# VH-VL binders against q9hc84r5073to5261, part 1

Every score and structure here is a prediction.

Target 1, 189 residues: q9hc84r5073to5261
Amino acid sequence: CICSMWGGSHYSTFDGTSYTFRGNCTYVLMREIHARFGNLSLYLDNHYCTASATAAAARCPRALSIHYKSMDIVLTVTMVHGKEEGLILFDQIPVSSGFSKNGVLVSVLGTTTMRVDIPALGVSVTFNGQVFQARLPYSLFHNNTEGQCGTCTNNQRDDCLQRDGTTAASCKDMAKTWLVPDSRKDGCW
Below, numbering starts at 1 at the first letter of every chain, in headers, positions and changes, except where a header shows other numbers; Kabat numbers aren't used for antibody chains.
F, E and O stand for the ipSAE by ESMFold2-Fast, ESMFold2 and OpenDDE, each averaged over both directions (binder to target, target to binder). V2 = 0.75 x the mean of E and O + 0.25 x the DockQ between their complexes.
[cut] stands for letters that were removed.

## First folded at step 1 (VH-VL; framework fv_emapalumab)

Design e01
Fold by ESMFold2-Fast, scan of step 1:
Structure e01 (fold): chain C 189 residues (1-189), chain A 121 residues (1-121), chain B 111 residues (1-111)
Amino acid sequence: as target 1 above (189 residues)
Amino acid sequence: EVQLLESGGGLVQPGGSLRLSCAASGFTFSSYAMSWVRQAPGKGLEWVSAISGSGGSTYYADSVKGRFTISRDNSKNTLYLQMNSLRAEDTAVYYCAKDRGYSYGWAFDYWGQGTLVTVSS
Amino acid sequence: NFMLTQPHSVSESPGKTVTISCTRSSGSIASNYVQWYQQRPGSSPTTVIYEDNQRPSGVPDRFSGSIDSSSNSASLTISGLKTEDEADYYCQSYDSSNHVVFGGGTKLTVL
């Protein structure tokens, strides 16, 4: 099952349903319905401000967060001397390409394309600040995913599963329901 | 409205078998995981078994593994628990519980009224 | 796996605030969500808190949940205590292998 986002607002779910959604807050991209493989969860924060005093809200980049077991990995892009560079935080600490811990591997291709692999689960996630792709084996995750990436069921009819357990007619409407309430910032929706 | 109605409880001898049923209504049954949770007289809640919405995955407490089998018939909106090799310590009220369906793990939003199973000579 | 430990009983007067703890024996309490269920005498359990601190529709805001990583425990707090709050309260979590775990239960008496 492959879920992707490109152009800042275009999504393709795990079962191949396409939709457009422009969110300003933090949303659940994918999480397990039942905690089988370390509570694997993916979040997209559309306004990740890493410099409290100096960054205006409009300049904050996006960040992709991966929660797996007790680990938290954040992928974002930062400006270093006028150039964009990928930044990977592993449990809030910056790490370099090639870092690995507890079965999680991180790498950077070029200067901005970040990749996280969990080989034991066949899981791979890539992000460069603008485009993401998450790959999950159908054999492990079938019937156990929810979020903006939809269900991994090989059936597009159930792709627009909302947070309240109902199915929306449009996945754009479904996407809004995956807002993370505790992460709500001033003016984000 | 969501309703869960258990049946099949009764008195059974040690070593015997019993099958419990839970009739569900008011929601899309096949979309939600279901569990059996038991409570011995005067004691606390103990999780017994769970089954995914499709029926493709089942889970069991160590105390019942190999003796109990959870199953479901989505065409009949019914959950089952087949209990074999029953022991006195299996005596309890058995509840059918519905998972809320969109959490990182088990969170039960509706419970049935329970059915009493007594294992005694 | 792990156990969830609750006090056997707690008592408090009407109008006061009571807190019931739920301590995880191994692994972090924050690694998996915690739910709280209320069971009044002769009744089935009902959910008062899910996913650590979320309240179902119809549950009064007097009920709240919290997680304290330093003590490795979850807590259920009931303010403005009423006689109708008399019940057994159970915390519940789960492990990465989908084994569901209940706490031993706490009998709340409103005196």
Scores: ipSAE 0.005, ipTM 0.458, lowest interface PAE 15.8, mean pLDDT 84

Design e10
Fold by ESMFold2-Fast, scan of step 1:
Structure e10 (fold): chain C 189 residues (1-189), chain A 123 residues (1-123), chain B 111 residues (1-111)
Amino acid sequence: as target 1 above (189 residues)
Amino acid sequence: EVQLLESGGGLVQPGGSLRLSCAASGFTFSSYAMSWVRQAPGKGLEWVSAISGSGGSTYYADSVKGRFTISRDNSKNTLYLQMNSLRAEDTAVYYCAKGITIFGVAPYYFDYWGQGTLVTVSS
Amino acid sequence: NFMLTQPHSVSESPGKTVTISCTRSSGSIASNYVQWYQQRPGSSPTTVIYEDDQRPSGVPDRFSGSIDSSSNSASLTISGLKTEDEADYYCQSYDSSNQVVFGGGTKLTVL
């Protein structure tokens, strides 16, 4: 199952449903319905790309967060000496490419493409400050995912599963329900 | 509206114990980390402790680690601070503060504060 | 583990601009977000700036925050000073050990 986001607002769910959603807060991309594999959870924090805060304004990803077991990993891009560089925080501590802990491996390709692997689960997450992609094995995660990435069921009919357990007519409407109240931004709860 | 109301402050002798409470309303309590921040008379703000929304993770300033215990009861929307082995330097107004987090990590920012409760440790 | 150092006091006349600095003793000031809190006498703190340079709803645009990596400091700038701006101002950040760190505070007097 592969979920991706690009262009700040374009999403493709685990089962291949495409939709556009312009969020300016933090949303649940994916979480386990039943905590079986360390309660794996993915979150995406979005913001306006410029100071223009209108409904039509472009959105840019600020950070991608991964929760696995008791670990929290944050992927973001910062400006260092005039160059964009990936920054990976492992339990709020900056770590370098090649760092590993408790079965989680982090790497940086080039200067901005950050990757997190959990080899025991066949899970891989990539983020470069503009594009996100998560890869989960169907064999382990089928019928056990919810969030903006939809269900990993090989059936697009249930992809727009909302937080309340109902299915929306459009995944754009579904995406809105996965708002995380613990957002840094005013009015995001 | 967000409301945080501290209670339990008072006068206690050195080596004694005291338990503070903070009653929260106006927001989904279990979705936010909470902290205790203190301020000694005429001095600045000092962070004491934090607890995640679920209560599964706790954090302490080095000055109170091993003596203070933070806890919460999400069914009662109440935050607690159990203070043991109190010292004169623990004398302060103790504020309850609502924390903003990044997905279960410790809070990095406080958007709402209570009115505070005074703890005086004196013989 | 680091300290945030602020001037003890600053003063300026009504209508003028004042800047309060917050200097980090070790590690880059840009490594972690900096917040600024205002505390008027007898009141609890309120946020005037969060995440380096963001204003909460209701805070006038006279308040601004900035980061200067060359001096390893954050600054709070208040323009068009009013008497109601008299307060103690605290900067705040956090470290890699999940410790929240406050600056010592700056007393602003509008004379």
Scores: ipSAE 0.005, ipTM 0.472, lowest interface PAE 13.3, mean pLDDT 85

